# VHH binders against F-box protein At1g11810, part 40

Target 1, 377 residues: F-box protein At1g11810, of Arabidopsis thaliana (Mouse-ear cress) (q9sa94)
Amino acid sequence: MTTTMSTLPVVLVDEILARVPITSLRSLRSTCKKWEASSKTNLVGGKATARKSSHVGFILIGDKICSMKLDLNGGDDFVDTSVNQVSAFDGFAISQLFHCDGLLFCISNNHYSNYTLMVCNMYLGETRLIQNRSLFESYQNFCSYAFGYDSSKNRNHKILRNNSVSGGYEIYSLKSDSWKDLNVDLEKSIHLWRLGSVSLKGNAYFRVIKVIEEGVWEYNLLCFDFTRESFGKLLSLPFESLGDEGEGIMVISCVRDDHLAVLYQRDTLGIWISTEIEPNKVSWREFLQVDLATLDGFPDVFIAGRFIVDEEKQVVVVFGQETELDLNHGNAFIFGRDGYFTSFTVGDAPPEDFTSYVPSLVSLQIDKTGKRKARDD
Below, E stands for the ipSAE of ESMFold2; O stands for the ipSAE of OpenDDE; V2 stands for 0.75 times the mean of E and O plus 0.25 times the DockQ between their complexes.

## First folded at step 12 (VHH; framework vhh_8emy_2)

Design c23 (from z3 with F110W; at its last look DockQ between E and O 0.64; V2 from the best seeds 0.72)
Fold by OpenDDE, look of step 12:
Structure c23 (fold): chain B 377 residues (1-377), chain A 123 residues (1-123)
Amino acid sequence: as target 1 above (377 residues)
Amino acid sequence: QVQLQESGGGLVQPGSSLRLSCAASGFTFSSYAMHWVRQAPGKGPEWVSSISGSGGSTYYADSVKGRFSISRDNPSKTLYLQMNSLRPEDSAVYYCARSYEIHGEVYTPWDYRGQGTQVTVSS
């Protein structure tokens, strides 16, 4: 059975190979002939090629998963962007995309009735379809999902989802290929944003609102610990938010694999990065503050959807929508400490869920014996 | 106190039409996404349709697409479900429910639902 190598775009493969430590190249070469060939041509020579501030990952544009390479250069050509549709998902209308530890968790929306859950290892070219537990999952499109892994030696990847109607939770384990009910104690006043979970170090962080009274709420963060299979305490944000008075827009993103970043948009655009983050504790440092009203050439109406932080260049790329312009185009804006720099268009829709991609050797195959073959690193 | 009250259900013949209503009170109706769900005997709840707070976006299950129409009147705080070309499989208790919507983004869980109204489609 010819292991059909993942249909990763060549550009993505090259970028990945360039970033892989030499000690890991042997393992990567053994997994795919194409990778072997590509790795031979890319002289992993010793020259510390100035780590070009490049961001490579997957994004969701409309209902299509795309690879994106974003190069942020300090010169006249500040941005070089390459976006390519990933053919592996042809025929699927993707509604949600999650990334964790080199794996993609995707939810396909076939006309809101037949949802397909799938986990993909793009490096190995493997896809696992997750069977629905019950026929009563017609409300999956309104569920909040999280993708993470436990602290076990082989990292058991898991999916959390809630029942939108009952408020109950279920958890899927890749290792056992099974769903189970999860009894978690979450206050009724806490509501999860359906698309708001970000994976970090095996845990998932949700954008949530805490309802104080009817019609009055504040933003918070909530961590789900996949090892303990429990929620942490509400994590305080570095800004004040009140839903009934001039509510802002909150967006969360990962900074590399180590920190969480939060964007808060009101009259100003503020970005904070976590200095320490745990399921029950977080500390923040300010990264950027921009007064949007003072920016020349910046749209009058802008809604942030996603963002990428580049700490090396000290800039942020914010993907969003211009509401006044009938322009269904996804736009990105680059900000720094000195203000607004430039903008570029990313597809026909605002991109969603950019994640930096690192190859994974996690096999998604289920042994006939029902046991996941853990490849012994 | 938040209240949702469904009405308009009944016994009808296949191919007929029915209009359900959900009267809301005790909250800012336009600030919430509203949903219709149904539950048939011996089955779990099934999502039917959703509408954004402004009414600008509507969503339908495949099973009802082209036959059902969701709408809302924010001034009167009323949610509607127009059901056309009814089938026996549409027989269920229909519930309206709300969810928080902030800047067009929906939150979960749905925190309130009504008592439901019975719809029976039978020849």
Scores: ipSAE 0.810, ipTM 0.917, lowest interface PAE 0.5, mean pLDDT 85
Fold by ESMFold2, look of step 12:
Structure c23 (fold): chain B 377 residues (1-377), chain A 123 residues (1-123)
Amino acid sequence: as target 1 above (377 residues)
Amino acid sequence: QVQLQESGGGLVQPGSSLRLSCAASGFTFSSYAMHWVRQAPGKGPEWVSSISGSGGSTYYADSVKGRFSISRDNPSKTLYLQMNSLRPEDSAVYYCARSYEIHGEVYTPWDYRGQGTQVTVSS
């Protein structure tokens, strides 16, 4: 038995959610056949435009989740984009978005005086609300979150939460549908970015700073291991950030859900891809170096946000976190070798986040005992 | 070395105004985001308001929006909270906190150093 459900065009995601009953096996089987046909087209490099690369995911623009398909062509029109607001999230103002194992974890503030936490399987059209502890609702938007799973055979999905106000940690288990307090072993000199993390192979990776002395710090990388439910040791970076007077910008992203990539921006935009990454081990290779000061026509204001690595085209697509928003520059950039760059627009405002998407058959339904059901395999 | 000292609390009637101050020393004040947090008896800490290191961005909890105003004076290393239209529900010990702010991004955990200042709103 062979299935190619690992790639889902953005058009099919919206069709599944809008038109297909959530529990219909006939509809799932029909959709799988459509994906199989689409996947075979992608396996033939000589049928359409040569060396076409496609990236599918979700992007947060303002407070709305949009589906995005990004095609990088080999010829006359290098980039084609399709961005569509996902109607399933109408009525929610989404402030944060995470992807893990084909599931989206979203934070919304659509009800006055409350924040809503939800996990969504966009392929199955399933949504599960995560119940809050009542004591923390007044500061929920000042929590840092991570989403992942343990290494058990059935992959128990979990949410890590750190409260910026109190500094405390909690962990939620989808299997038990409950939160518990978590004692973490972190040096007090380590500070985490409040707005997020990136999930890779079930674990979460954080951009952190390590404070060396008052007002002196450097960037580091830190993994939360969802199996051990603990942080690992600081992971080495392929660049030095001490002595940059706080000017450098570090961003992390995933490459096809099997590698981590790190971007470091100063006068040079450097991108490295992990060759090995585990909670306590990392190694890196250089992917791209771009001297931004030498790019004719590059905007005066640009702060890198999330990015996509395309190894086949040898480019990176970087969404602006802060940029000169106009028709000539857009809010996303493609950088390549030998000073190549171009820009395009993905929305009316700079994107707040982006995550790649891989469809999943993981069910979010809870049986009578309150346990999450395993997959139908 | 790092110090944060809250002051300006007191006992007031509903509808009154108070201005809280937080005097900072031992660090480069303008390089840190600053926060007001309050804690009522028997309750957990509650975020009230935040301000960027430059003072250019301000944020408020829904419960105080439109009534409270955060500000800072970087030359004097002082953080303020102007509290208007006070209600009994605003009664709490108020604390100021600092956090690292790198390229406009706030890091966790926040750093508290003072004893707080008591605000009591009683009819």
Scores: ipSAE 0.694, ipTM 0.864, lowest interface PAE 1.0, mean pLDDT 78
ESMFold2 (binder alone), look of step 12: mean pLDDT 82; pTM 0.837

Design c24 (from z3 with H103G G104S; at its last look DockQ between E and O 0.43; V2 from the best seeds 0.55)
Fold by OpenDDE, look of step 12:
Structure c24 (fold): chain B 377 residues (1-377), chain A 123 residues (1-123)
Amino acid sequence: as target 1 above (377 residues)
Amino acid sequence: QVQLQESGGGLVQPGSSLRLSCAASGFTFSSYAMHWVRQAPGKGPEWVSSISGSGGSTYYADSVKGRFSISRDNPSKTLYLQMNSLRPEDSAVYYCARSYEIGSEVYTPFDYRGQGTQVTVSS
């Protein structure tokens, strides 16, 4: 399905228009009547719209990609949320969602037997299906994925994939539309989490476990550099996680496009934000610590899945699942330095991922000659 | 040393049943998710089934769903695959593999697999 600009959720259109320079609005208006209409009503295409503490992006709810607008200044209810299913992904059961530089990388799973990889530019309404190599088609469920780009002038977006059986790696390049084997190896004691790599500044960060001894491991981070096409050094986390069984839940998220945040949930909920982050180095500052046991009205059993940090409001929104209530609902909880504030329902399933959206002009089209059609910026 | 050893493969007729076993040693068996994968000649590896460390959760490929059953005996450190209603397309080398289980739904890539056992379904 050719995603046209007309099929974009209104929330995304508004966000795009808000970010587009006034000088470019005219050109955008000419491309879509809907955008023209929207731009006329939302005159404030200029920089001047007060950076409303609004978070706009995509969220995976169940197997559906949805757009989400989260306004933490929402009047009487503290939170105003709008969640809409994105029609561009109709017919696909999405198992994983990645975001990098305005592009979405999605993995569609048909009951663990048939996987489709796709990259989508929502702004341009383009989707590229990525063809798998025949030898690797059947392991998609157990592969760890990362999405990033290299430092070339025209950012080449790439996908890293781990081969679950062999432990090997392969990398897909959008520019070449091809896979290649990557001769990288991790120490035997390092294991990637299958889910939840996050893209930051073209690099990807994995949650990993470092096995110290049989049955004893600790959480770490590991960066994959898409320019060098290599892993960095293990990055230490700002909390102790050494134990026999990973009793704690660790989640990572981007803070805008500049920093990485880590959430660690045990008896307490801790959130740290990177002050400096590179493939081989990280420093952390504490953002929030909450004792979950002391919170009135907080569920007894909660599993964090994703979170958003709002540094302006000094709050964190944690998306997760309540396990005891057979409630197939995704809930979000808002925490601040003063503790728990409020909760809201996001959807009928726990959210698996959230990513802030920024429009991209990267074309996903391949010319008839098999070359990527460079749209003249 | 971590060891996985598959057994129970053989030549059988279509419609027949086989039970594969994987004997595990050298690690805390119950702390790991276990998997069956298969590889047919000229084809890439195919995931077949997975089971959580506790045995409480099982997963199957669509191609084998309703016909195959994965189970484990943690005290004996043995993984099983009951294969019923076998088809020629089920012919492959079957491997058992392990991965770390982190929470209820987070697996690591396979870090160990066995040598495999040959299953041939032919009339």
Scores: ipSAE 0.490, ipTM 0.773, lowest interface PAE 1.2, mean pLDDT 83
Fold by ESMFold2, look of step 12:
Structure c24 (fold): chain B 377 residues (1-377), chain A 123 residues (1-123)
Amino acid sequence: as target 1 above (377 residues)
Amino acid sequence: QVQLQESGGGLVQPGSSLRLSCAASGFTFSSYAMHWVRQAPGKGPEWVSSISGSGGSTYYADSVKGRFSISRDNPSKTLYLQMNSLRPEDSAVYYCARSYEIGSEVYTPFDYRGQGTQVTVSS
């Protein structure tokens, strides 16, 4: 009998990953602290003082995790970037990256082309492998993931997994170090984007489509509530998307860990920010509208990917999806009011994900009772 | 109204080849990503291969890479799986499925409409 899982024994893989170089992670922790501090610009003199807007975090470029600092200035060099590959993840090909509560959840192929699930606390230098549920369960199924926590006193962090092949759901608890089957009652008309759920205040938000009839669908937003372990009701969007398949592109992102933003691209690029967001209700305000057809010098083919909202500068930074026009290098665009736009290069390939990062003291080590242990620094 | 019909299975010897077909009707075939999934007795379903709506991108499970080839013919609304160097562990019922695809982005879960086709590779 031949398996498609890693050729390494599961015990050996756990020991290798559990001993990720602490020096590399501690250096990254120091770097993250510096970038967090630099993003907190003091106000001096009120209206006369130009403010520096900084965004720090991790970005996925060409299956590699990179640290990124993005400064939006007021001068000739409006944007300044610092992007460095994180050497602690050398040897892994990261396909998906999630952030919640200062923890990174990563999906990686090892050099044997198997999928590995890991949760990392970069501040504490801790990494935890998420165990396979069965030795013979296929790693090759298309799975959709979400990362969050419940409202318990010590926040039990959880991973939701949907198997696209079977349609079944599972939920993992970091506290108990175990998976369980989850009975989910979603209408068959609701389809989730396989990638790119975002976490906000412990819950996960999905871009979904609702199929009204064959070939007719509309975008919706759907929350998975990690406390109730259930989906909420479809949440309304501030734009109309009813139409043919493949028309319009919707992307979601977080703003300052307390609001969602939604981007909708068609002839125009519209960005809205939530004013209220809960599992069963949402309210929106308009942030920016850009008529892409009127922008001289804007590429003929551009598909929006992940984005960052900067409310201070009144701009949005949009990473593109890979197209022929990228010419094997990563372009990002900054859009502002009154037809303002500019571009900059992030790397040799289009970035896929961006996650803002703040250090966390949440320990990933479990004790003999299955509860998470606190770790000293 | 939406239909998927698998065919081309059979009983073969190890090392043999088979070509599976999936005939589609009742929807705009080229607007969907298509998938092959197999299920052996007493086991859960296993993803085998996927192809984008345009046919430009193909993906394979590690267990079949280099042996299987997925293709589609959009004018005839037909999905194919060429299976070479067959092994006893490839024995299963094979199903085709569709997914909404918007841009290059695939939605979940897979949508199955057929009864599958049996592939048996004798020991």
Scores: ipSAE 0.677, ipTM 0.865, lowest interface PAE 1.1, mean pLDDT 77
ESMFold2 (binder alone), look of step 12: mean pLDDT 89; pTM 0.899

Design c25 (from z3 with H103K; at its last look DockQ between E and O 0.59; V2 from the best seeds 0.70)
Fold by OpenDDE, look of step 12:
Structure c25 (fold): chain B 377 residues (1-377), chain A 123 residues (1-123)
Amino acid sequence: as target 1 above (377 residues)
Amino acid sequence: QVQLQESGGGLVQPGSSLRLSCAASGFTFSSYAMHWVRQAPGKGPEWVSSISGSGGSTYYADSVKGRFSISRDNPSKTLYLQMNSLRPEDSAVYYCARSYEIKGEVYTPFDYRGQGTQVTVSS
């Protein structure tokens, strides 16, 4: 029997898919029906076995979206990384990047002129430009955004944003291709980080501060449920962060598609992973605790920006800035339970975001009737 | 108590200049990002400009870019907006507002704003 692409074991197909640049996935889609089906399975079961040792996703470096492959099983250098600019976004200066369910939501800001909201399916090679409402257009740079989906059969992807001046909210639906006002009751003492939403299982989680009194606040987590179109309760964090000027830095990230991780940096670097997470409840386990002052070869000044957790290797990759003066390089540091391992350069600027990528079959096309064409899984 | 008080507004001719001030009190001024917003009659609020707590970063709406300049004096707890080449469409009530800034990260919403100062540009 002649080995054809259709006769390859699923494991090999997954491995091939894992090794193919994200920008080439569109071309691979048409290779055979089996690969397409495999993509569907990966979307539903998250079992990309092949992804155990590598991280593939999109990052924002400066104002450019890049694909990144990170292999932590690298030979002598422990890490092998490949970063490539995605040509699909040529001509756009990207200010924010969100990922949800294989879709990218990005905000283009050409020096604070001509803001463009767009959703992209990189696997299908589709892009939808979202028409802005005039009322919110002038506040785009100061709005906090969330990207998620509801629990409907075909998952309606939605975008949440707030008005920074009024505190009001609006929500966009891909299915209806329309915005609506959202009457959400959020306490005045709760403030959202403008860039700080992470999508997990259709919901979005915001890094927030709870103001206790003037000048006194603490970090919290807040979930937005896109099914209910409402905020959950404040979720407690596994560390104390009460302060007036915030001595600590908090960062949130997804662990694959299953858990949320929090990084808290002060004198120590602490990382916790959620064991259970819902809109109104969260539990945590400690993943890593490192005393930064005791690390040989680690920079004296470091500010964490983003991070990736590899549970298989029991390491964390932290993207950040070493000095206030080091504006020209994006650096990453690898930590484990035994401390600091190594560092590498990612690009000419610190990465703004990273999300693991799984191909999506969600079409962004609107039919002639103005309805989104949904592909049935 | 947190207080923001705008001043410097007035009636001016097109092409003229005006400097607005916002006096802050009741909080650690340098720890907050500061903003100018404006509202014209019959229109919604419009963001104009923002400045980081340290003053190192400034941002402008397209409509005012190249004409307006935001600055701050942290010791005196004062925010400024220098407005040059004024146009009739710049006519509005101008408000200063604050937002939390933590380690360079800005939070939303703006939680306090002043009473505003009227700017009218007319020939």
Scores: ipSAE 0.828, ipTM 0.927, lowest interface PAE 0.5, mean pLDDT 85
Fold by ESMFold2, look of step 12:
Structure c25 (fold): chain B 377 residues (1-377), chain A 123 residues (1-123)
Amino acid sequence: as target 1 above (377 residues)
Amino acid sequence: QVQLQESGGGLVQPGSSLRLSCAASGFTFSSYAMHWVRQAPGKGPEWVSSISGSGGSTYYADSVKGRFSISRDNPSKTLYLQMNSLRPEDSAVYYCARSYEIKGEVYTPFDYRGQGTQVTVSS
């Protein structure tokens, strides 16, 4: 029995991929082409769809990848969520998840080997294992990763790896299926957050600290340019963190895959959105500022994690982080203007690594002619 | 001056236990995450275990889970690794390292300051 994705909600991607083997690419492609056309039409031609506040993506909960759909209701305090584990990743304990150009890059510590790196096109149902270098296999769990692409005609997707144990850098090219060492000229005073980067327009952005003297530091933003295969200069932030005595937390997110957003939380939760962002240049505009102490009923302890900006409704959705002092058991908050906030639960554990998703026809499987397989069972 | 000094290694038989220590000075010990890393002859360094600045969160490589226990004593500025049920493949030089930690998040790379302590497990 044949179905079309043009009539299906976007959140059903994981159900379709779970029921169709990866080897059944012809059936999946016809479904994906109809869905891609519908998505483009909704973005261009539909004012009603432009006013719809639906956020669809993938989220990491514990060590499992889940699909998520988040619908924000206009004028009501109602939020509707749908979270489903992606069965295609059964047997993998996922520790990190990245999204770029409609592809997922996943790090697992089991299945096939103790350290499995894979790139997945969830829309096409394709998975590609990334060849590991044996010299570094024993501590791949302690590497920082970034995922992006260069400006070549057909985009070469690349993975940056920083080894926390050695401090060395290397880069993988999907096109050549190979790793190479990188000479990276970063000041030793710059330290990168080990578990996170976000991809925007092919480049990766890191939350970093710059150490001024022993135990004295400030947050900064740093871009890795996948075309030049080098870091840019430290990018200015729209807030000051030096003198906060380590009390503030900075979080980075993307807005509609064309802007970067930063969140800074101390006594006040501030969100800014980039108006211009490049490896060596950034400009910011303020989006929202919330004085958490003035919110009646807001918990005493909350540390912001991944967040989603909704420009149409002028709100942010912020997922909490698990802390040693308090546990955010799947709690998420929506903040808006004039002291508006509400909460909802996404699961039994705080979600990590939310990424927005759009379908992609980028094939990970290449034959001698560059074509996809013509037939699959 | 930042100092890290490992001690407590030795030659032991399989199944034995050892307790490694790392004495720290020259920095606010409780503000840093601490790590154990080991390096066997002819191999690259291998992450073993990590502990948060407060001591409230601990992490272990799969190869040592259930056998090793990391701990710290912040007043005495000392990091420990209790190693039980030792195997020949645990033989290595063991190093302690520090990293910046902000709100429980670890920053890279690790900072090493000591010569390590040798652990040898053989009959």
Scores: ipSAE 0.652, ipTM 0.831, lowest interface PAE 0.9, mean pLDDT 77
ESMFold2 (binder alone), look of step 12: mean pLDDT 83; pTM 0.843

